VHH binders against Type II restriction enzyme HgiCI (hgiCIR). Designs and how they scored, part 35

Target 1, 345 residues: Type II restriction enzyme HgiCI (hgiCIR), of Herpetosiphon aurantiacus (Herpetosiphon giganteus) (p25258)
Amino acid sequence: MNYQRSFEDLEFNAIKWWPQELSATVAEASVLPILISSQDLFISILKLSGTHPEQIFDVINAAQISANLFLKHLVVLADYGGEMIKRLGKEFQEIFPRMDSTLEYYMNYTFKGEQYTYIFKKLPIKGLDNSKLAIDGKAIIEIKPLSDLYRDMIMILLYGSTTEQFNLAGLEKCEIGTILGKNEIIYTYITQKYLYVSRITNGANTNSLGQIAQTYVCDILSKYLPNDYSVTRNGKILLSDLNSQDSTKTSFDILVEFADKKVGIEVSFQVTTNSTIERKAGQARDRQNRMHAHYYWIAYVIDGAGNFERSGAVRAICRYSDCTVAYSESEIAVLAAFIQEKFNA
Key: E = the ipSAE of ESMFold2; O = the ipSAE of OpenDDE; V2 = 0.75 times the mean of E and O plus 0.25 times the DockQ between their complexes.

## First folded at step 22 (VHH)

Design cc5 (from bb1 with S54T Y115S; framework vhh_3k1k_2; at its last look DockQ between E and O 0.26; V2 from the best seeds 0.00; counts 0 for: pae E 2.1 > 2, unsure alone 61.4 < 65)
Fold by ESMFold2, look of step 22:
Structure cc5 (fold): chain B 345 residues (1-345), chain A 126 residues (1-126)
Amino acid sequence: as target 1 above (345 residues)
Amino acid sequence: QVQLVESGGALVQPGGSLRLSCAASGFTFSSYWMRWYRQAPGKEREWVAAISSTGSSYTYEDSVKGRFTISRDDARNTVYLQMNSLKPEDTAVYYCAAERWTFTLDSGKVTYYDSWGQGTQVTVSS
């Protein structure tokens, strides 16, 4: 059986986004993958919402995006974080007037040159924070309906900069309503904002996401491989340098061994583009040659929407790999079958 | 399909009050933004007031702000325009309009529909 996949076959089998069963674990390590996987939907909602000031709620409902996830997108885009949200809650009654007759609070806002009045249905509340909005950590994957609280918050994030009290509680940042329906600006602006957030977050969380990716592969390999096979994260193999008489220990993300047989496995799951896949591609030919000189094999688990944007790198990996699979249980089972075939033959 | 029937137009003295009603049928009333427009003799039809499908947002033209109140009653499928402190300048035929939209997420296309009533005459004189 030919386990050396073409780029096209690998991409056809790819899931491209983190498996759903890992969503909570990934969200705890970084919210960024969840935001990026829903980014195109968020962009589409903004593009379709530019004609009427509350049109966005109809579009949110039709898109079936969770209200807390949508709000998190707005919070990130506006740079209106948890400290500002707490301040909004504490200063709400100073910022927004109340109608004498109904005692309901309201916001006068501007949309396309027309002044509107929005009646708050849930705000103010005591102790407004990210936790009550379910926009932090693993809470982001909870499914929340478009409740009155979320409608109130979304209206503030969209139009707060157009109120007379825009200088209070950071409301000057709440200007997303001005880009609604502006197709050419929206896509570039949002992707640049999320690229900026990715640079900050990726530096802080890259080890955690990498470890999650490797653990998933190890768990599935252990499920499908015989118990007497050794499956080790960050395994090392002593390999001869083809250009010298010396040997060095070479690290692999996962090492599977039984008796004197070994398979080194490299794992990369990247929803954003980065240099990791380019580095692995640059090493692939030499590493395969060195493994083959000892009658060992090398395999790759490659997936993630960002990795497939690097088609040249992925093609090189496929070319210099004994087995290349995507990042699903069924694909990792194929890797397990490859290992068993080589260890038994 | 969509039908809008205005009523309540009358002759009234300056400073008086009227309440216009617009009864809607043939559609899901709660999914529409409702608007009032007016057209005075020799003038273009102009916007007066609007209320969102949920009733949570509303807006008024400057000359009627503070004097007119738009409201909706979803149980009766009716939108109202309460007009107080009427002036001769408010004399016009008043039209009710219902706006809706459909969209396709994949294509990014939005299609807008509007429907208009027949109008009701408001005359402020003497």
Scores: ipSAE 0.520, ipTM 0.834, lowest interface PAE 2.1, mean pLDDT 86
Fold by OpenDDE, look of step 22:
Structure cc5 (fold): chain B 345 residues (1-345), chain A 126 residues (1-126)
Amino acid sequence: as target 1 above (345 residues)
Amino acid sequence: QVQLVESGGALVQPGGSLRLSCAASGFTFSSYWMRWYRQAPGKEREWVAAISSTGSSYTYEDSVKGRFTISRDDARNTVYLQMNSLKPEDTAVYYCAAERWTFTLDSGKVTYYDSWGQGTQVTVSS
């Protein structure tokens, strides 16, 4: 069986669009339409919140926007992603000081040239992340009241850059509070950050969709592979650097292992064009070489109309892949056959 | 009608403590920033402490940091000023105010108030 496919061969077998069974899941994962539809309201809230540092809470309540949706907008605008939020949660006690008398955590911040102290009402908490805050996936449509947790997070996102801890946990990005009530500046700021916002939203969407794609592939592989094979998402392999004596952990979308044999699998399904396939293409040669140096193999599951529009990238992947298949059960079965052949050799 | 009534002022020795209270009525207390001011003889009135409507944010004048604590009880429509380690220079009439902010023509922030109370005298002397 020919596992190394040309661009044309791959495209011939491609589905290019999300399977019907995943369509609902994909739709639920997309938060972009909601953000776009509520963006004007978000901007208006910022414009009206310039009088005092906590005025934004009154305006949020008056506007009747869900607290999680508002927070999502702040996170996106600040380029403060899910990893930063997790880090903030984990390192919170190291970042912010405590009052000696009450043991409450607090933040010294600046608003309109004056210094203030904010006492956290809910933070720190365990397990702070996008899910906890209901700012990911379909959770964004859930109506959340302005709780103490949301107030705490909002204050950090607004004024973190003005704190002494600005260099910790990406707080330097948290500067939105400095533009509150300044209509002309807000407009300029948003315009300048628009590309970043778009990238983040697109990236988030891409990541969510990527996870869906990975899960689908994992499930099918598990169906066709022997039970004693290990199939894991987001696996890492320690690989030697070809240019240095150093070894680095390299992540794969899917890792299949049996005994001392490994296959790293990269999965990309993209209906619209993005930079992910280009990145994968740029890394493909090096990854294959590194894998081969350890007598491992690398495979790709590539599909989506957007990916095939980037023919150069896909061709590069095809060239530097041990096995390349499209995003269907029958194609993934071919990948399973490849893996078994290699593992039984 | 907006009313603010300050109380708790007294004569105390240096190093002593006092707790001032300001009872508010005639407005939605929980929606306002509250601020304490003081005016010493022959000096201009100056702000001492401020607390947000939620009670989560506050600020102090530099000379009172670490010694004074502002708090509020919305159920009682009262704002408090705990004053510890009092000094002679803290001698003044203390006032509370419901804070409002506006801007000058040059875009400078200006604090204004709806009304003043009668104030309460704090004297720190050996």
Scores: ipSAE 0.372, ipTM 0.757, lowest interface PAE 0.7, mean pLDDT 88
ESMFold2 (binder alone), look of step 22: mean pLDDT 76; pTM 0.745

Design cc6 (from bb1, 19 letters changed; framework vhh_8emy_2; at its last look DockQ between E and O 0.61; V2 from the best seeds 0.00; counts 0 for: pae E 2.5 > 2)
Fold by OpenDDE, look of step 22:
Structure cc6 (fold): chain B 345 residues (1-345), chain A 126 residues (1-126)
Amino acid sequence: as target 1 above (345 residues)
Amino acid sequence: QVQLQESGGGLVQPGSSLRLSCAASGFTFSSYWMRWVRQAPGKGPEWVSSISSSGSSYTYATSVKGRFSISRDNPSKTLYLQMNSLRPEDSAVYYCAAERWTFTLDSGKVTYYDYRGQGTQVTVSS
């Protein structure tokens, strides 16, 4: 059996969505998979929206993306969190001026060097927050039309940084409108921000979801491994540093032990941050070398759309892993076979 | 057939006001950005003002900012330009124009096109 798999091998067996079994365990669906799956469409919409400041609405309609999902992308990209949205709502009348004649609130903004005025159609409203906008939790999967409220919010997220009020309610973060239609810049901008956003989106739940993901792997391993094998979460091994001759305790997501034999397992799923998989990749070579110096082995369980977007990291892990498997019961069974083979040798 | 018909022009004194109208037919008026453009004798066309399809966003040329006001009524398919504090340099033929873009998500191709009317003459003279 081939335990050292390539990126392509893993991708072939990988799932891009949250497994159903795990979904049952997780009370709140992560928004991250939905954002990842719709990211290309979101980028395309931005690329096509550079002619007029409100062109984006036509493109949104044509693309048939849900308004709340699109807004969520903007909010995440701008790092404009729920608290900021609440603040915007509460302070709206203090932030934006009113027309003397109509008493409508308006925003002066700049697009492509030209000054525009936008008249708000729905804002201000009471109780503006993530829930009201249906951009939190499971509400993100609800299809929402492009209402006046969404239009108002989208305009703020796009052009808030160009207003005189840019110093208020975090509007300086609202600069996405400046990159509309700029194809080369958009990709770079989003890629950079996406790495940042992934931390924000998963920050609160990453630990819990990560633990769930690890537990799932542990349970399956325990099912396939002999009962006398020790399977533990968050295990540590004292490993010597090959460069400094110092010994340090190295942590693993899962540690499997039998007698004097050990396998350290790292688990990375789509709920983990991009920075996490990059970190693991960066440490992979050194960790493998240290493990091998002690006649131990290292394995990885990797799956999910988020992880495979970091192809360089995944490839690095594949290179410096004794066994790499996708995130499924059948694949974890392969990992179990690997462990047994090593422990019985 | 796309039709745009401007009206409301005339001869007025400096400092006076005029309201231009543009009646639109033959297309989905509410889906188009609209704009006013003027052309004086011996000069090239000059952009005056633009308004979004919904009327939510608008912009003005620096030369008319604070004096002119663009608006639209989508149900009646009419575009307006309120011109206050008129100056001799505002004398021109004023045109109403509809602009539209088409795009494909797959190719990223954007095509821009516009239509304009026959224009209405505005003359500001003492």
Scores: ipSAE 0.547, ipTM 0.829, lowest interface PAE 0.6, mean pLDDT 86
Fold by ESMFold2, look of step 22:
Structure cc6 (fold): chain B 345 residues (1-345), chain A 126 residues (1-126)
Amino acid sequence: as target 1 above (345 residues)
Amino acid sequence: QVQLQESGGGLVQPGSSLRLSCAASGFTFSSYWMRWVRQAPGKGPEWVSSISSSGSSYTYATSVKGRFSISRDNPSKTLYLQMNSLRPEDSAVYYCAAERWTFTLDSGKVTYYDYRGQGTQVTVSS
C-alpha cells in the first residue's frame, strides 16, 4: 500500500475540527475552536436579525444555539472580557437609570435610527462574572437556554455603544447591534475580528492543544499496535550524520519502537493557521533523510481546518514522509497498519 | 379569525387624558410586536408607538414622547395607550397593529405577518 498520500487525498479524509469526544478537554484549553466551528451559524443569526431590535432572540431560539455560546461570540468580538463583566455587575446601578415608579433599571438604545427603551429583566445581580454566564472553560459546551440574564447581557453587548452611557464600563465596544441584517458588512467584520483574536490566543494555549493532540494519537496507536511495541510522547532518537561520525538526539512528537525498528511521528491539529505546520514542513526533508539513513521511518498526522489553508507546507510534508494520515480513529488505524507492515517486513 | 378591537376613544378637551385599549384574539398575542398607528382625515398614517412581544422594549414617535405611554398585558391579550396632555393635533383614528417574523433557518426563509384593527376615533377640540 502507498502510504504517501497526496494533499487532496489527505484533505478528503480530514475531520477538520476536533473530535466530539475531546470537546470538553479542548474547551478547557481554548474556546477558539468551538467559536470557529460555530461561526457560520453565528453569522447566519446576525444576518436574519436586522428588522427589529429583539428579533435576534427569536432567531437564536430557532437556530437552537446555546445561549452561553452565542453570548461568548459577542464577548469575544466586543473584547468585553471578564474584568469588564465584573465591573458592569458591580457598577450596574451607577451606569443605568432606574424608574422611580417601578424600581426597574433600563437603558435607552438606538436601532436603525430609532430610540428604544429596554427594561432589564434580571440585572442587576450580585457577583456577575464569566462563571455565572458559563462562557469560559468546559462550561462553554453546556447547553443553556435563553434566560432573562442572557437576554439582558445580549442586549447590552449588542447595543451598549448606542446608549448615552456608552463611555462607561467599556460599553463603547458593544457595537454588534449596529450591523444586524447588513449581510455584506457582517462577513467582513466577523472574519477580521476572528483572525485578530486567533493571533492573540494561539501562543498562550498552543502547548496544551498540542499535548491533547499527541495523547489522542498515542491512545489510538496503543489500541491498534501489539503491546510489546513502545509508544511514547516526545520521544528522542540518536541519529548520526551521514557525513560525520557524530550523533545527535532528535525529538519526535510520538516515537514507536520495537526491537531495533523505529517510526518517528509528527502531529499537528490546527483549526486556525499558525507557524507550526510551516516549521514541520521546513524540517521534513532533512528529518526523513536522517531517519532513512538508519533504516527508520517517519510519519505525520495532519489535520485541522487551519493546516489545510497552508497547502504548500502540507504538500511538502506529504512529499517527504513515509506515511501521512488525518486525525480520526480510522485514519490513525491506517498509521498503525503502516507501522506494523514496516516492523514485520 | 384574527381580530384586533380598539376602544377608549372619544371627544375630549385639550389637556385631557384618554386610555386606549386593544383586545386581541385569533393569534398568539405574546409572540407579536404591537404598535399604535394614527390617521387624521386627509393625511397618511403616522406611527405612534411600538412595544416588543415581551413588553421589554418600547419606543415612541417624537411628537408624543413624554405624553403617551404604551403597555401590554400578555395574559389578557390587551394592548394599551395612555394618552396624556392631549392636543388638537392628536385628533385621529387610532389603530392597533400586530407584526411578527418567523424563520426557517435551513432555507433562510422569513415570513412576515401584519394585522390591523378597525380603529377608534380620538377628537381633541375646544
Scores: ipSAE 0.468, ipTM 0.821, lowest interface PAE 2.5, mean pLDDT 86
ESMFold2 (binder alone), look of step 22: mean pLDDT 83; pTM 0.838

## First folded at step 23 (VHH; framework vhh_3k1k_2)

Design dd1 (from bb1 with K109T Y115H; at its last look DockQ between E and O 0.64; V2 from the best seeds 0.69)
Fold by OpenDDE, look of step 23:
Structure dd1 (fold): chain B 345 residues (1-345), chain A 126 residues (1-126)
Amino acid sequence: as target 1 above (345 residues)
Amino acid sequence: QVQLVESGGALVQPGGSLRLSCAASGFTFSSYWMRWYRQAPGKEREWVAAISSSGSSYTYEDSVKGRFTISRDDARNTVYLQMNSLKPEDTAVYYCAAERWTFTLDSGTVTYYDHWGQGTQVTVSS
């Protein structure tokens, strides 16, 4: 097997685009920058929406925020994920009662200690999910008017926890309406939730995508490697500096260990061009030298159309890598073979 | 000129029904919350029912729940109060009110506006 691949060899085996199985996860991660950029506006809307239970709609209209984007904020804030939305859709008729006279579904909710009834205008609908609501992937950038469907969803997300059905379809999470107009509470609440989301996504789109890529490779490696091999994410190796005897630990995206043998793996999947691959390329020679000095090996999983647009960086990596593979399962299997070969030698 | 004109008040027997109407003019009716109030002799004015500008949300005072129904017709700029199973305790002057909140995004200022009718007398007596 050819482990030392040229740029051309690597690109030939590259998938360049995210695997289908990761498409949803990647799409979700891509929403984060949009949420961050619109967060202040979202907060302002909540702050101004405390006078009556439907004031939020007036404020949304005034703010000229897209309805789907606003809903996405609520969903994130409430931790009301796509599966919950699907469940809500499927179980809607079981969750909410309907008027005998008009057959309209309705929700009894509480706002500022007063009980209200909300008549749904669009729900229930078939196939309620993130896609239908345009709150997934690239759909989030589409401008959507404040339709009856969005109004219905927003009302549920705001006041679901105050309903008698709060224990159904995760409605207990839908409590944002209780903090409307309460500036200090809103800030704290959002900040906490934001931190939570940030932690999940590693604080940035690039980092989030990187983590997704890393996890995928790690999982596949674990599948192909012997069970007695240690496969860890974000592993660190104590490597002596060839020049300064610095005892700083060097981090790797993935660390594979067996007995006294180690392989450090760097993972980069970028559909769009960024500076990450350049950084890796700049460090590649030194990292390989240090690893070799300790009789360890270094490998790279490199893919993504954006990375291949930076041919110089990728070439550098290929040159200073013991094994370079693309991002497909078959390619990662090649990496696994490399590791086994080295560990059994 | 802003006007709210209530109508439909009458003398009825206990258990009877009335439908009150409030016709609005001089303002954008569809942008306002509409509310019914009542004031009995020697008592403070109290709200009875409210309906959102969209008509999607409504609320009732506890004593009238299940008996009174608030509705609105934006095409006619009219809010209604259907009153069923009337009781002597429901005797009062009933007022229609329009409520609106305006806000400025930059300053975070919310301004409250209201308009009131002159009221219509409802008397429930045997």
Scores: ipSAE 0.838, ipTM 0.943, lowest interface PAE 0.4, mean pLDDT 91
Fold by ESMFold2, look of step 23:
Structure dd1 (fold): chain B 345 residues (1-345), chain A 126 residues (1-126)
Amino acid sequence: as target 1 above (345 residues)
Amino acid sequence: QVQLVESGGALVQPGGSLRLSCAASGFTFSSYWMRWYRQAPGKEREWVAAISSSGSSYTYEDSVKGRFTISRDDARNTVYLQMNSLKPEDTAVYYCAAERWTFTLDSGTVTYYDHWGQGTQVTVSS
């Protein structure tokens, strides 16, 4: 069937990661997708930076990773949150010594058993916080060059734990410099930390990534469908319960209607694995049967790297769907074509 | 042609001071860490001090800490070693070296490069 995709066809057409055009909206809801999608590059930078204590800056420039995004990775790994960054800024002059001759502040640090002195180029500054560093919210997708401020912050986050002042302002957490170039340790350390962060940021999200996914699908459907079609988020259809004589209102992520014709649409875009796709898969057969009993149709928009790790669930959805598409605009246009075909028949 | 030329070596009494200079040409000075090494007669060459390509980080061998100061002037492509409180044990030929590490992201390899001067003699009279 043209619209009933196999798992392999669906995955072949999948984008797996959020579209670039949604990057700011996704980052405002959660920075986690941006961190995960850049994780392999971050790991590569750490692997190449074990030769000398400032090698990392040349590698960052060559990799063309934005300085604020790189710093955010360090902040997350060190668990060096915004309150610690503010405290670092307020107490900077109490923490770090100043050279008599130049009045510049400095940090004595250790790299692979050898003691170095680093001269701060921009710090101290007034009002040091996450906003000035562009590491939270939609600011994370802004492209920032490797400025003197970012260099100073990166040196602190890498080596702060090796200073005499390690017990001040949370600097004991700033230990990532000790794993530079240690390939096996880097992979294990980073991937375990990001699983933990995924759990925390999901619980603190004020806007659901699922709602962002639904809105994008609705916007594209409205672009391709006639204006007299109704496209509704979280729409409900009165359906007969197959286990009783009663009818109940059944919710769909998106409901498309024209006259007496209806298509219910379920949407899931997940870059990490979770149980949402399993629930949708478990309901797929019964929901399709109930829709067909009323001469309605059911469709699915399924994408995201995490969802495709659940192949059994996605195969079940494909089997019990009238139309299954991935998340790109061209794929959602296929869904729009399916809807128009059924409504014009 | 890559060239490092040291100057400033001299005979000095104990407790005296000298400033060594190393003028660089034929390469991008700002991309290189600069180091001073020394070699006394019959001994292995040993490192003395280093300064990062950015000028922001530096390190010294323990026996010269507090007495020697490394600095760089990128406008003149020159690295300096200010040597104070000189001791007979500081007698050596002092070499300037430039060091750089390059890498490739695709293959994940790092390659080391160095350049060396001919040296300048420092003698602290016993």
Scores: ipSAE 0.577, ipTM 0.863, lowest interface PAE 1.9, mean pLDDT 86
ESMFold2 (binder alone), look of step 23: mean pLDDT 82; pTM 0.804

Design dd2 (from cc1 with K109T; at its last look DockQ between E and O 0.44; V2 from the best seeds 0.64)
Fold by OpenDDE, look of step 23:
Structure dd2 (fold): chain B 345 residues (1-345), chain A 126 residues (1-126)
Amino acid sequence: as target 1 above (345 residues)
Amino acid sequence: QVQLVESGGALVQPGGSLRLSCAASGFTFSSYWMRWYRQAPGKEREWVAAISSSGSSYTYEDSVKGRFTISRDDARNTVYLQMNSLKPEDTAVYYCAAERWTFTLDSGTITYYDHWGQGTQVTVSS
């Protein structure tokens, strides 16, 4: 097997676009910057919406925020994911009762200690999901008016926890309506939730995508490597620095270890051009030298249309890599073969 | 000129039904919450029913739940109160009220507006 590949060889095996199985995850990660940029506005809307149970709609209109974006904020804040939304859609008729006279579905909810009834205007609908609501990565940038569907969803997200059906379809998470107009509580609540999301996504789109890429490769490697091999994300190796401190640890996206043998793996998947691959390229020679000095190996998983647009950087990586593969499962299997070959030698 | 005019009040026997109407003029009716209040002799005015500006949300005082129904017709600028299974305790002057909140995002200021009718007498007696 050819482990040291040229740029052309690597690109030939490249997928260049995110695998289908990661599409949803990647899309979600791409929404984060938009949420962050609109967070203050979202908070302001919640702060001003504490007078009556539907005041939020007036404030949304006044704020001129897109309805889907606002809903996305609520979904994130409530930790009400896409699967719950789908479930809500599928089970809607089982969850909420109908008026005998009009056959309209309705929800009894509580606002400030008072019981209200909300009549759904659009729900139930078939195929309720993130895509239908335009709250997925591609659609979140689209401007959507405050339609009856969004109103219905917003009401559920705000007051679902106060309903008799709170134990169904995750409605117990839908409690945001209980904190409307409570400024200090809102701030704390939102900050905590967003911090959680930020931690998951590492606070930046690029970092988030990087983590997604890393995790995928790690999982596939674990599948193909022997169970007695150690596969870890964000591993560190103590390497002597040729130019500076001898006691510094070098980080790798993935570290594979068996006995006294180690392979450090760098992962980069970029659909759009960024500086990450340039940085990796700039460090590639030194990293390889240090690894070799310790009788370790270095490998790269490089893919994404954006990376291949930076041919110089990718070529540099290919030159200073013991094994370079693309991002497909079959290619990662080649990496696994490389590792096994080295560890069994 | 802002006006709310209640109608439909009458003398009825216990168990009877009435439908009250409140016709609004002089303001943007569709933007207001509408409420029915009642005041019995020697008692404080109390809210009875409310309906949101959109008509999607409504609420009732506990004593009238299941008996009274609030509805609105924005095309006619009218709010209704259907009163069934009337009791002597329901005897009161019934008032219609329109409520609206305005707000400024930058300052966080909320202003409250209300309008009231003159009321209509409902008497439930054997």
Scores: ipSAE 0.775, ipTM 0.918, lowest interface PAE 0.4, mean pLDDT 90
Fold by ESMFold2, look of step 23:
Structure dd2 (fold): chain B 345 residues (1-345), chain A 126 residues (1-126)
Amino acid sequence: as target 1 above (345 residues)
Amino acid sequence: QVQLVESGGALVQPGGSLRLSCAASGFTFSSYWMRWYRQAPGKEREWVAAISSSGSSYTYEDSVKGRFTISRDDARNTVYLQMNSLKPEDTAVYYCAAERWTFTLDSGTITYYDHWGQGTQVTVSS
């Protein structure tokens, strides 16, 4: 049985649409006028910044936008508020790896399907908060140059969701880097994110759709797998690093294990574009290599019309996957068959 | 006169090391991303490593990650590729390239510039 699908075979079996219900009503007015008046400039910067992962800094300087105001735009769009910024600062050394030779901290991130390493120039610092970044209240009108601290923060807010540490300190929200230079979707993405922020103040976190998708996959796997198999949502595996620059703890959306055998499963169902598929694609080869080094397997459940618009990312995942299925119950049953074949062989 | 000159290519045994250098002149080195490419016999040219104009970001093709290190020295207008644990599959002509994008805010125009070196031969054989 062929478990490694082509893009075309995966799309043929896809259900593509996950009905969404949105609710939202309000946004905070204290900073909104300043954000609204600078929003067109902010959008223009994003549109011109898709050539390489640091282009945005040259465009920020040319646009003469204050670094704190630009960062505030990212903070608002990501819903990455002061409590998350304080947590990032407090836990920074636990989140990001350090190079033994230079003692510099670094972030492995993905830009347009390629993995990069960014060397932090100022972080970590003591007492990181909104006040030090001048993004609260009246401080937002202060003119701040693009310092090393702002560069570090902007890199995190753009690309944090594409790192292996995405599940720490709210970094999964830091996804704007995945849309840089994508002119057709930038304006739509920004307006959707204002609706998302409004829903946070009035209702449930829409990231819950990802958790609902994971739970559905877990429930179906448990139906088709023997009862003595362990099926865990958001499981972590300690993997040997093939490159000393990466974390040794690797998270998977779903972990299936029996005795010393394991399958790590990544799940992405997206009817609109976001950073998740780009991150998974950028990590796919490394994750497969690390799993295979331990005689473990890696699989993916990939669906949603938005994901299939990112054909390069999905093709990369299919190439570096032991089993790739779509989201339907019949497709997840194929995944269960793969797991049983590998665990009983 | 724009010029990129690679040096350091040699014949080396498997497991050996080489350091490639690329000296740049005739353009503002600090404004350019620097990249290494290679072309093996009978193969298309492939990307190997890149370092940002600031020096803060870098990336490697998967087969060289952990073995090759890209660096730049803006005072000397030079980019380096330190190549360790060399394998026969690394045999190729290695090319240095400089890349830059300029833009205009009002028109949204992006213009791409590149400069290429002549290449230096690396041969890994027993």
Scores: ipSAE 0.632, ipTM 0.878, lowest interface PAE 1.4, mean pLDDT 84
ESMFold2 (binder alone), look of step 23: mean pLDDT 82; pTM 0.801

